# Designs tried in a protein design chat: VHH binders against Protein Aster-A (GRAMD1A). Part 17

Target 1, 172 residues: Protein Aster-A (GRAMD1A), of Homo sapiens (Human) (q96cp6r367to538)
Amino acid sequence: SGRLLINSVFHVGAERLQQMLFSDSPFLQGFLQQCKFTDVTLSPWSGDSKCHQRRVLTYTIPISNPLGPKSASVVETQTLFRRGPQAGGCVVDSEVLTQGIPYQDYFYTAHRYCILGLARNKARLRVSSEIRYRKQPWSLVKSLIEKNSWSGIEDYFHHLERELAKAEKLSL
Below, E stands for the ipSAE of ESMFold2; O stands for the ipSAE of OpenDDE; V2 stands for 0.75 times the mean of E and O plus 0.25 times the DockQ between their complexes.

## First folded at step 11 (VHH; framework vhh_7ubx_2)

Design p5 (from k4 with T50L M58F G102D; at its last look DockQ between E and O 0.01; V2 from the best seeds 0.00; counts 0 for: pae O 13.2 > 2, placed apart)
Fold by ESMFold2, look of step 11:
Structure p5 (fold): chain B 172 residues (1-172), chain A 118 residues (1-118)
Amino acid sequence: as target 1 above (172 residues)
Amino acid sequence: QVQLVESGGGLVQPGGSLRLSCAASGFTFSDYEMTWVRQAPGKGPEWIALIYDSGDTFRDDSTKGRFTISRDNAKNTLYLQMTSLKPEDTALYYCAKDWEYDSSYDYRGPGTQVTVSS
């Protein structure tokens, strides 16, 4: 279920693409700065093995909020799964909790990144997202949550896709 | 039990064309992305093309648009249309479900031999 935001092949190997997106890389630092995210912290990855790990990111994002602060606090928990030691690709599941927005206790967003190695210097990235509800809002509130959330999710991931395309050009 | 069976290979002259087929059974074919891969003797596997369940495709630049992947979900069949064949295209061609470079977790068929020779 959910909405597919990125489904593209990049001229970057799977391990390198994973490093760009899921380590504290120059690419990630630059991308988050372009998004005007501030107060960014990343925990180390920890877990049973290189095939199953978890980390937490916290950051502040700009928001449009006529009643209250112009920014919101975010906690993003990422869980990385790799199929085995020889797999070049991975799956990362992300859960994003935002504080300082209307109806924040009703929902959170979830994202799945799938990296598949196609060749030494070629990988596919798929990203899909969904909105998960903790409380079922009545229909008008749900429509508001859906509209605002999907607009933000689509802008974020379409921007990420463009920056990945830009970065792969420089790596050639 | 996943089964993939390729056909349509053979001996062709340079510049010729072939259409490879991959008959799929043992899974819901329409729900999965599918891949064509080739392997020449003594060489590693080389990804050719990928097609999603939606019908969207990606092709390797090395074939320079000479190869086209397609599918017929009603017939549970994957295709590779090859044109302008060259001797360097000589290889065993196989289809795969869940294929990944440097992984042994894919499901593949036994392959069909394509030989391009004068």
Scores: ipSAE 0.027, ipTM 0.455, lowest interface PAE 6.4, mean pLDDT 86
Fold by OpenDDE, look of step 11:
Structure p5 (fold): chain B 172 residues (1-172), chain A 118 residues (1-118)
Amino acid sequence: as target 1 above (172 residues)
Amino acid sequence: QVQLVESGGGLVQPGGSLRLSCAASGFTFSDYEMTWVRQAPGKGPEWIALIYDSGDTFRDDSTKGRFTISRDNAKNTLYLQMTSLKPEDTALYYCAKDWEYDSSYDYRGPGTQVTVSS
């Protein structure tokens, strides 16, 4: 089942918040560095649809595994749904495929970012996440996947929330 | 038919070492990921380690680097090298080939007993 990881209001406009999170912004760059992500690449947003755009992120994350690799390659695909200037904000769906982890071929993680403009310099960010299985693993494997995945996901988004909170203070 | 036969278990003192083997037959061993699991009396099964066909290995943190999984495809054999054994490692150790979309492994051997006791 999915989890709601962020549900917070920031004193940052929706468009600015979107820029921070979903462009090659100094904020994002700094954040990913703090997460010790390496070899980060960002494709431009592109799409032939009026309703959404897509981009791909690739990066390397550190892995704590005594017998396995010390890092994992990640491919993240993001789909952007803009709400337009009237409502402000956007929705971004993210699918994260990780290679170099136990049972990597069995699952991926999905995240939904929702930015809602509340005022000129005020927006709500909601982030929910779920683990999606390409096939249903037996219970013991599933437990392992869930345990390891949620630990990482929660840490990531909790850290993101903290950094956003810091950033909004600096913008005041 | 798929057959897995574990061996190498026994009684050891704390701090001792054992090397478990799993002889596989009835399938193309080199094409499959293999796992070690264990089950202690009164407890549920525990996942220990996984080795892919590629040779990449993964393990649960519960072994804290004491166990190493490996394979010899030429011999159709899976191994688990255990070091610094603890009483908590006492369990029946299974080799597993595959799994169903339920709560159990599709194929595993009868297991080999590991008992760590002073």
Scores: ipSAE 0.000, ipTM 0.207, lowest interface PAE 13.2, mean pLDDT 88
ESMFold2 (binder alone), look of step 11: mean pLDDT 80; pTM 0.796

Design p6 (from k4 with E100L S103D; at its last look DockQ between E and O 0.34; V2 from the best seeds 0.00; counts 0 for: pae E 9.7 > 2, grease 26.3 > 24.2)
Fold by ESMFold2, look of step 11:
Structure p6 (fold): chain B 172 residues (1-172), chain A 118 residues (1-118)
Amino acid sequence: as target 1 above (172 residues)
Amino acid sequence: QVQLVESGGGLVQPGGSLRLSCAASGFTFSDYEMTWVRQAPGKGPEWIATIYDSGDTMRDDSTKGRFTISRDNAKNTLYLQMTSLKPEDTALYYCAKDWLYGDSYDYRGPGTQVTVSS
């Protein structure tokens, strides 16, 4: 039920890649602006330890709605954790709830970012995504939800992968 | 498609040695880090060692000095040399490509059973 969106090696160390994606970094700020996200807020990371933390992002995204509001409100909850021996890296699970879209109460999207350090200046990023249902939609509605959601998810993560590749080249 | 096949497991007495092999195909083996993982019944996966494309290795402290990971890129084969085996080493041992903490998109083989018993 999930899809693998990114499985790529970057010439950026795992700690740096984590900072780029999961702090309030210039990379993240620029990426979200390229996506036309507005009203962006990020909470600080909080939790019991560096190995298990949570933050919340809120933002406004553009939507293709010819007859109504052209934007939607999003709450994204990210949980950072590690489950094995640390060889450099982390796992971040993201849950994305969107308001102002059709069938918003039926589903949310979930994304797992996995970072594994390969060398001091080399890391693998894997991102996979899933649509999770809170209410079971009728089959035609489910098909619509999945078509529109996967289109947006794929655009977002393919764009992210390209921007990460550009950023690593500028650091060379 | 990616294929990983482990071999070399078996029943050994405490203090014994085994050499596990993992035959790899379906990808450019020399470009990827490779990992040995073990899993005992009812336990989660336990990382043992990783060897990077550079040849550098990392090993879990609990098997330090007893287990050695190595690779032969010409034969597309990953190895785990185990010595001084203990009953607590009893587990299913498997190799993995792109191992990221047991994620569902990890590529792994079916594993080879190692049983250490008197």
Scores: ipSAE 0.006, ipTM 0.310, lowest interface PAE 9.7, mean pLDDT 84
Fold by OpenDDE, look of step 11:
Structure p6 (fold): chain B 172 residues (1-172), chain A 118 residues (1-118)
Amino acid sequence: as target 1 above (172 residues)
Amino acid sequence: QVQLVESGGGLVQPGGSLRLSCAASGFTFSDYEMTWVRQAPGKGPEWIATIYDSGDTMRDDSTKGRFTISRDNAKNTLYLQMTSLKPEDTALYYCAKDWLYGDSYDYRGPGTQVTVSS
């Protein structure tokens, strides 16, 4: 099942928080650099404003696992569900496909960002993640996938939360 | 496992009041924001209000002056106080924990029916 990785309130408005996380913002650029992501590309958001919008991220990530390659290519598809200003927030679903790693065809990771407006300069961010399997691996392989994936996912989002907290302080 | 059970709905005349309750279990209630939504026949779900763990609230303007969301963390209960009810408030009312997209939620109860009719 999924895991709740972030559930925090920031003194940043929902729209601003959305801009930080889901645009080509200096915050996001800096964050991804800190994560040692390379060859980062961001497509523009596309789609009907009344429906969901979609964009694609591509990047290369370092792999710390002694087994396998030292880096991997990633394609991340994000779907944005905007809420009206009065509703105060948005949802972004992210599907992350990693290539060049063992058992890459078996699984991908999915993340749900929920930005909830609390006030003009206050919003809650919730992030949940899960591993989704396209194929059912045998038990040992599944354990390996789970261990490696969760380690990376948790580190990523914990780091994100910390950086958001820093940014929050700077904006005050 | 997350469990939400709404109650307090019923038939009321226009101008009447109702207080809905949502009993929560299976998670640390106090750590999560809670939301009321409603769905009328033939219509999509409508967001009413959200109350956060901090006690802060966000509410839809259409009902803001008439509906009040509150919570009792000691009782693991969410409330919706409705006043000055109108026929257009007739709907199935849900409490929800986790926000999906739009006005859809991953976790909500079976709902409690509110019918406003003369």
Scores: ipSAE 0.015, ipTM 0.312, lowest interface PAE 7.0, mean pLDDT 88
ESMFold2 (binder alone), look of step 11: mean pLDDT 80; pTM 0.800

## First folded at step 13 (VHH; framework vhh_7ubx_2)

Design r1 (from p1 with S54Y Y107H; at its last look DockQ between E and O 0.01; V2 from the best seeds 0.00; counts 0 for: pae E 9.6 > 2, unsure alone 64.4 < 65, placed apart)
Fold by ESMFold2, look of step 13:
Structure r1 (fold): chain B 172 residues (1-172), chain A 118 residues (1-118)
Amino acid sequence: as target 1 above (172 residues)
Amino acid sequence: QVQLVESGGGLVQPGGSLRLSCAASGFTFSDYEMTWVRQAPGKGPEWIATIYDYGDTMRDDSTKGRFTISRDNAKNTLYLQMTSLKPEDTALYYCARDFWEGSSYDHRGPGTQVTVSS
């Protein structure tokens, strides 16, 4: 079951918004640092065309774990699609694998970022997420996975939306 | 549930004009961007134009000035007006919702054949 986390219009053009979110930009660096992510590594984008590219991010996140490790390792694979070389906007599909958490082998999370150019200096960002299961947990374990995962996903994307809103005001 | 049905294709002489239609059902048409795509034999899908839910359009350079995308939200219909047609425009033309090159997650119609021949 998926959830829509962001559906907002920003007074920033689609190409600028893509650069903020999907390059090694000052915005992205600052945002991840605010989230307390460490050991951040971004691979270059690579692929067989300008309209279909892939990169991998690795980082360490803090976790709320009263009796175990206080951090977890993450591998995030992003795949970028464009409509054509000259089309504004893009879609990025992200798959996030976390190690060092309970039931880590049961699931991963997936996120779709959709950037739609509305005008030269205006764009819409939609972000939706889902939890994908590799193994079917019984209902009590599934409820635990979903409660913790959705809490983290919602906090992350609501924070991202706030930071994007701040960044667009600096360009007024 | 989502249905897209194209019409208006056919055989036309070089320099001619043609208007394609795409009838949409099974979703709130006015909430979505819509796209025309073509596919010539032996080639992959080629983006032509997109019209956004707010009315603005984006078009590929190779057909710029000859092809015009439009929509009628009251009739749930997408249009492509083609003029100055050339033999290289021969292709299957289809409309799509959520088209992104390289993605397999779009909704598309079966298409309408356009053949430009002397």
Scores: ipSAE 0.006, ipTM 0.231, lowest interface PAE 9.6, mean pLDDT 83
Fold by OpenDDE, look of step 13:
Structure r1 (fold): chain B 172 residues (1-172), chain A 118 residues (1-118)
Amino acid sequence: as target 1 above (172 residues)
Amino acid sequence: QVQLVESGGGLVQPGGSLRLSCAASGFTFSDYEMTWVRQAPGKGPEWIATIYDYGDTMRDDSTKGRFTISRDNAKNTLYLQMTSLKPEDTALYYCARDFWEGSSYDHRGPGTQVTVSS
């Protein structure tokens, strides 16, 4: 039930792309601002090894539904799996917990970022997403969760892809 | 056919109280979250509170201390207890069943008018 949201090649090296997306980079900062995320905090990457690390993001997102809160708090946990220096790239698994939204206890969203180095200044980014349920909602509630979640997720990653394309152009 | 009918509105003096009701029919009331929203003339819809099917509530901070949302599933009725009413609370109050997406809603009643004035 997952969806592939990004599957694109960028004229950006894998390491740079990783830095753009998964460090406290100007790109990420700008992107999140464009998304109107506020109160963004990034923990440093930490872990037992360089190839396996974890970090936590917290931020506030705007909610467009007028029959509810105008914002929600988010805790995103990212796990980084680095590939060897020869292969380049990485995999990042993201779990996104949103508080202050309807049926928040029923589900969370998960994303997998895959960065694959193709050349020195070329990498493929694949992003897939899914909704994971901690509780089983009845059918209509599930439909509501799915509709609202995918709308947000798709907008987010489509916007990300566009911004990466812009950044790519600037780096040329 | 989904039906929502608000009642309980009226004219009240500042500091007064009102209890709004929303009678629901045409669907399994207990399975759905319910929401109160209001709209004053010249203003957009304003969310007040939501009560979910599992009983939890979420409320806007501006009215959180004065307004209480509740439901009686046996009576298929949603309530909004309003206290310490202010002139700025003057609005048409609506009951809505589902998420209001953008400017659209799936099911909403005709509303009940609340006017707070000396």
Scores: ipSAE 0.014, ipTM 0.244, lowest interface PAE 8.2, mean pLDDT 89
ESMFold2 (binder alone), look of step 13: mean pLDDT 78; pTM 0.792

Design r2 (from p1 with T50E S54L; at its last look DockQ between E and O 0.02; V2 from the best seeds 0.00; counts 0 for: pae E 8.1 > 2, grease 24.5 > 24.2, placed apart)
Fold by ESMFold2, look of step 13:
Structure r2 (fold): chain B 172 residues (1-172), chain A 118 residues (1-118)
Amino acid sequence: as target 1 above (172 residues)
Amino acid sequence: QVQLVESGGGLVQPGGSLRLSCAASGFTFSDYEMTWVRQAPGKGPEWIAEIYDLGDTMRDDSTKGRFTISRDNAKNTLYLQMTSLKPEDTALYYCARDFWEGSSYDYRGPGTQVTVSS
């Protein structure tokens, strides 16, 4: 069970939207910088075909921690699926592991980006997210994990949606 | 429960034409994009064409314009019109919802066999 965070149509073609989100693009670089992510490293996409590929991102995120480290290390693994080599869309499943936060060994977050080409210059982006548990926490700890995680996830993706809307306006 | 059932396959001569149909039920058909996929013996699935919920289409250039995807939302039916058929088009053809190559989260029918030979 997940939460739908983005479900919007943009006047940008599916290939361009994929490039903005899933290559080392100026859009992605600028967005991550706005989020104050540092030490950003992206592996190239690799895999057995254009329709099934994987990459790894590593980066450092700021955290609010009055009694300890002010940042956390992240490893994000993205897996891309396509319908075919000329298809006008893709799905990217990401798994995000964060170190330097409370209860980091208990959970990770998962996100599905679904890009559907609607026309040459029009695409739909859906993003949904889920918190996945490796260990079952006590109910109070689970509530804390979910409150903090959903707050961060919602801020991130609502910010992403706004920046995509700005970027499409500049291309019109 | 999502159900997709293909029909219209068969044996045809090279250069012939065939129209495949896919009957859909168990979901609001008009809200979803739909896909035709084929699978030849000993090969992986090959995406052919896709039609969006608004009627716009995309297809693999490898068909070189010989295949046309269409839909009739009033009949909950997806179509694939194939022309100028070649022996290399011989495959099991199926329709799918949410097809993503390598993913396990698609819905697909059992398929209809198309055989092109002399």
Scores: ipSAE 0.012, ipTM 0.312, lowest interface PAE 8.1, mean pLDDT 84
Fold by OpenDDE, look of step 13:
Structure r2 (fold): chain B 172 residues (1-172), chain A 118 residues (1-118)
Amino acid sequence: as target 1 above (172 residues)
Amino acid sequence: QVQLVESGGGLVQPGGSLRLSCAASGFTFSDYEMTWVRQAPGKGPEWIAEIYDLGDTMRDDSTKGRFTISRDNAKNTLYLQMTSLKPEDTALYYCARDFWEGSSYDYRGPGTQVTVSS
């Protein structure tokens, strides 16, 4: 089952918030550094239209779980759905494949970012996440996957929310 | 020049109703969040409601169900419909632009006094 991890209003316009989160912005770079992500690569957004685009992120994450390696390679595919210019905002679907971890073939994580423009200089960010299973794990394995995955996911997005809150204060 | 002017306040008995208005000028009204804030004697400002382009929020639980925020972008006017008024609703009511929770607003009007008393 999915979880809503962020549901907050920021004193940042939808377009700026999108820029911060989904471009090669100083905010994103700094944030990923804080997360101790290494070997970060960002492909440019590409697609048939400006309203539907994709990009790929690759990076290495530290793993604190004693059951696995100390780091893992990640491939994140993001799909951007832009709303009309008057409505503002966007939806970004993210699929995160982590390699080199136990049971990596069983699951991947998916995130949906929703940016809603509320006013010219204010937007709501909603982020929901889920663990998607490619194979049906037995109960103990599933529990392990869930425990380890959600711990990381929640920490990541809670940290993101805090950093966004800091950033908006600086913009005021 | 940004201007906000509140009106509609007055003396009302408990259980009564009032509709406050805020006339906005000097900016593109529809592009901004608008907020109602009130300040009772001896208390700090209280954020009670905000309205966006695509939604609204009542921040004060005590006013939920009794107060309704709305806007008419064509008239550059913000409204606060108050019903079932209580003595504790007595306050100076401000219309504010770009109010940020726990912080400040960039513009507000002089306020309109609402007094609820028998």
Scores: ipSAE 0.015, ipTM 0.318, lowest interface PAE 7.0, mean pLDDT 88
ESMFold2 (binder alone), look of step 13: mean pLDDT 79; pTM 0.789

Design r3 (from p1 with T50D G102Y S104G Y105T; at its last look DockQ between E and O 0.05; V2 from the best seeds 0.00; counts 0 for: pae E 10.8 > 2, placed apart)
Fold by OpenDDE, look of step 13:
Order: structure tokens, then C-alpha cells, then sequence
Structure r3 (fold): chain B 172 residues (1-172), chain A 118 residues (1-118)
């Protein structure tokens, strides 16, 4: 089952918020550095339409659990669904594949970002996450995957929310 | 107020074709990307295709090559031409101005049922 991790209103316009989160922005760069992500690469957004695009992120993350290596390679594929020019906001679906961790072939994580423009300088960010299974693990393995994954996911997005809140204050 | 109404769904045999329509009103149709999504029983919403001013994008899975999205801005209508239909295409098909799944503020129609069965 999925979890709603962020559901907050920021005094930042939808487009600005989108730029912060989904471009090679100083905010994103700083945030990923804070997360201790290394070897970060971002492909440009590409697609057949203006409102539907894809990009790929690659990076290395530190692993804090006692199982497996101390770091892992990640490939994140993001799909952007822009709202029309009059609507503002966007939806970004993210699929995160982590390599080099226990049971990596069993699952991946998926995130949905929803940016909703509420006013010129006001937008709501909703982020939901889920663990998707390519293979059905037995109960103990599933519990392990869930425990380890959600711990990291929740920390990541809670941190993101805090940093966005800070950025919001600085922009006021 | 924004309204979207899907039509054209029904029961069809495998290999058959259907053309879905979505009538839009309450907004400047041509200014917005329009989207088809579907939801099969027991599954979450699945994006199919979108179309904007200068192009369209189709899902790169089994629907690509079989489905075609188009629009008539003069008629405020979105279309989905479906060919070579398969049982796995069975779903409720939605027309949306945006990808609505978690937004709550996106605009969509009530959907039209497509059932592919022998």
C-alpha cells in the first residue's frame, strides 16, 4: 500500500516549485548534497509533447542499514505530466531502481509528485510513495524490504518538506 | 464549469476496434493538454496517451501502435482510436484535462467502459 508523505501548501508558485524540484536547480542540487547523494547525473527532459516528458537521474546513495553495502547505485526515471498552460502545476511519476541491495530484483519504489497551483504564489505539493514488487517475496523478506525502504523514503521526503519550507521562508 | 463526457465504449471481441470520444466544455479546450487514462478492475489508473498543441505521446507498452489519440479543437472533442483490442484492454476509460489520479483538482469525465471478451 502507498503512503502520503507530503501534503503541504507552500507560498511558492506552481511553476517555481516545479523548477525547484524538477530542474537542475540550486535547490535540488543543495538538497541532494544534504542527502549525501553522490555522482548525481540528470538527463534533460525529453518527450514528444510539451506536456509529457521524461528524464533519468542517476546517483549513489549511502546505505545505513546493516544489510548489504554501504552505498548503492540508483537509477530514477521521472515522467512529467504538465498541466495545461492555463492550469498550472504538474504531476511527476518517479520510478526508483536501486542496485546492489538485498532483494533488489524483487522490488522498486515509485513516487508521485503532484504540484497544484492554488494562486500565483501559492501551490500545494502532494507526494505519495509505494513499493512495487516485481516478484512476490515471502512474508519475512517482504517485511524486511518494507522496513528498510520506508525508513529511507520517509526520511527523504520529510527532509525535502523541511527544506522546501526553509526555502519558502527565504523567498518571502 | 469544466465538464468532460466520455462515450464510445462497449463490448467488443478480441481483435476488434473502438473509437472513444470525449466531449469537453467549460474551458478553452485548445489551451490544454488532454489525456486518456484507464483503470482496470483491481488495478490503479494507467496513463494511456496525451495530446497537446504540436504533438502527442503514447504509452510505450502494449498500447503503442494499437491506440491513437487525436483531437478536434473545433468540436472540443478528444478521441481515442483503439484497434486490435485485447482482453487486457478491458477497463474504464477516462478523459482528463490533466493526469488526475492523486490531484483531486484535475478534471475528468465519469468514464466509459470498454470490455474486450470473446
Amino acid sequence: as target 1 above (172 residues)
Amino acid sequence: QVQLVESGGGLVQPGGSLRLSCAASGFTFSDYEMTWVRQAPGKGPEWIADIYDSGDTMRDDSTKGRFTISRDNAKNTLYLQMTSLKPEDTALYYCARDFWEYSGTDYRGPGTQVTVSS
Scores: ipSAE 0.021, ipTM 0.338, lowest interface PAE 6.0, mean pLDDT 88
Fold by ESMFold2, look of step 13:
Structure r3 (fold): chain B 172 residues (1-172), chain A 118 residues (1-118)
Amino acid sequence: as target 1 above (172 residues)
Amino acid sequence: QVQLVESGGGLVQPGGSLRLSCAASGFTFSDYEMTWVRQAPGKGPEWIADIYDSGDTMRDDSTKGRFTISRDNAKNTLYLQMTSLKPEDTALYYCARDFWEYSGTDYRGPGTQVTVSS
């Protein structure tokens, strides 16, 4: 089952918010650096239309107190859909595969970003996340996966929300 | 205390239209974002649309603009206008307040059944 991590209105337009989150923007670069992500590589967006595109991010994340190494490799695939030319906003679906962690073959995480333009200088962002299982783990293993994954997801998106709030103040 | 009651469902032919209503009581309706959600048997809940107190909306693109959320704050009523209905739209439709709340403490009504068949 999914969880809602961000449900906020920002005083920046929907197009600007898209660029902050989904281009190779100074905001995104700074945010990932604050999260201590390293080895960050972004592919260009590509696809058959400007309303339906895909890109891949790869990066290394720190992991706290695992039974193994202190960092993990991540491949994140993002798919962007824009509804139409007059509607402000977009939906981005993200799938995140992490390697170098216990039970890595059992699951991946998925995130949906929804941006809705409310005015030229106002937009709403919703982000929801879920853990998707490829194998059904035994109940104690599932509890561990859930605890660690949700802790990381919540920290990431709550921090993102705060940094977006800071960035909108600099625009005002 | 908070109460939401849906109505307007029923049996309709493919291609038909329905307008669902949600009567709200027990809170200041105009202060809250409201949501329509549907759930077919054996499937998880499917978000349809949100409407903010300003009247601004957000809709799931999977309906391709066939469904329109609206509100009448004077009547404490939320609406879902559905057009070009298809058999896959058959589901229990319910309105909710705080649907996106992280803790899962949303308020919802019992729902109204929409069945699209010949």
Scores: ipSAE 0.006, ipTM 0.162, lowest interface PAE 10.8, mean pLDDT 83
ESMFold2 (binder alone), look of step 13: mean pLDDT 82; pTM 0.826

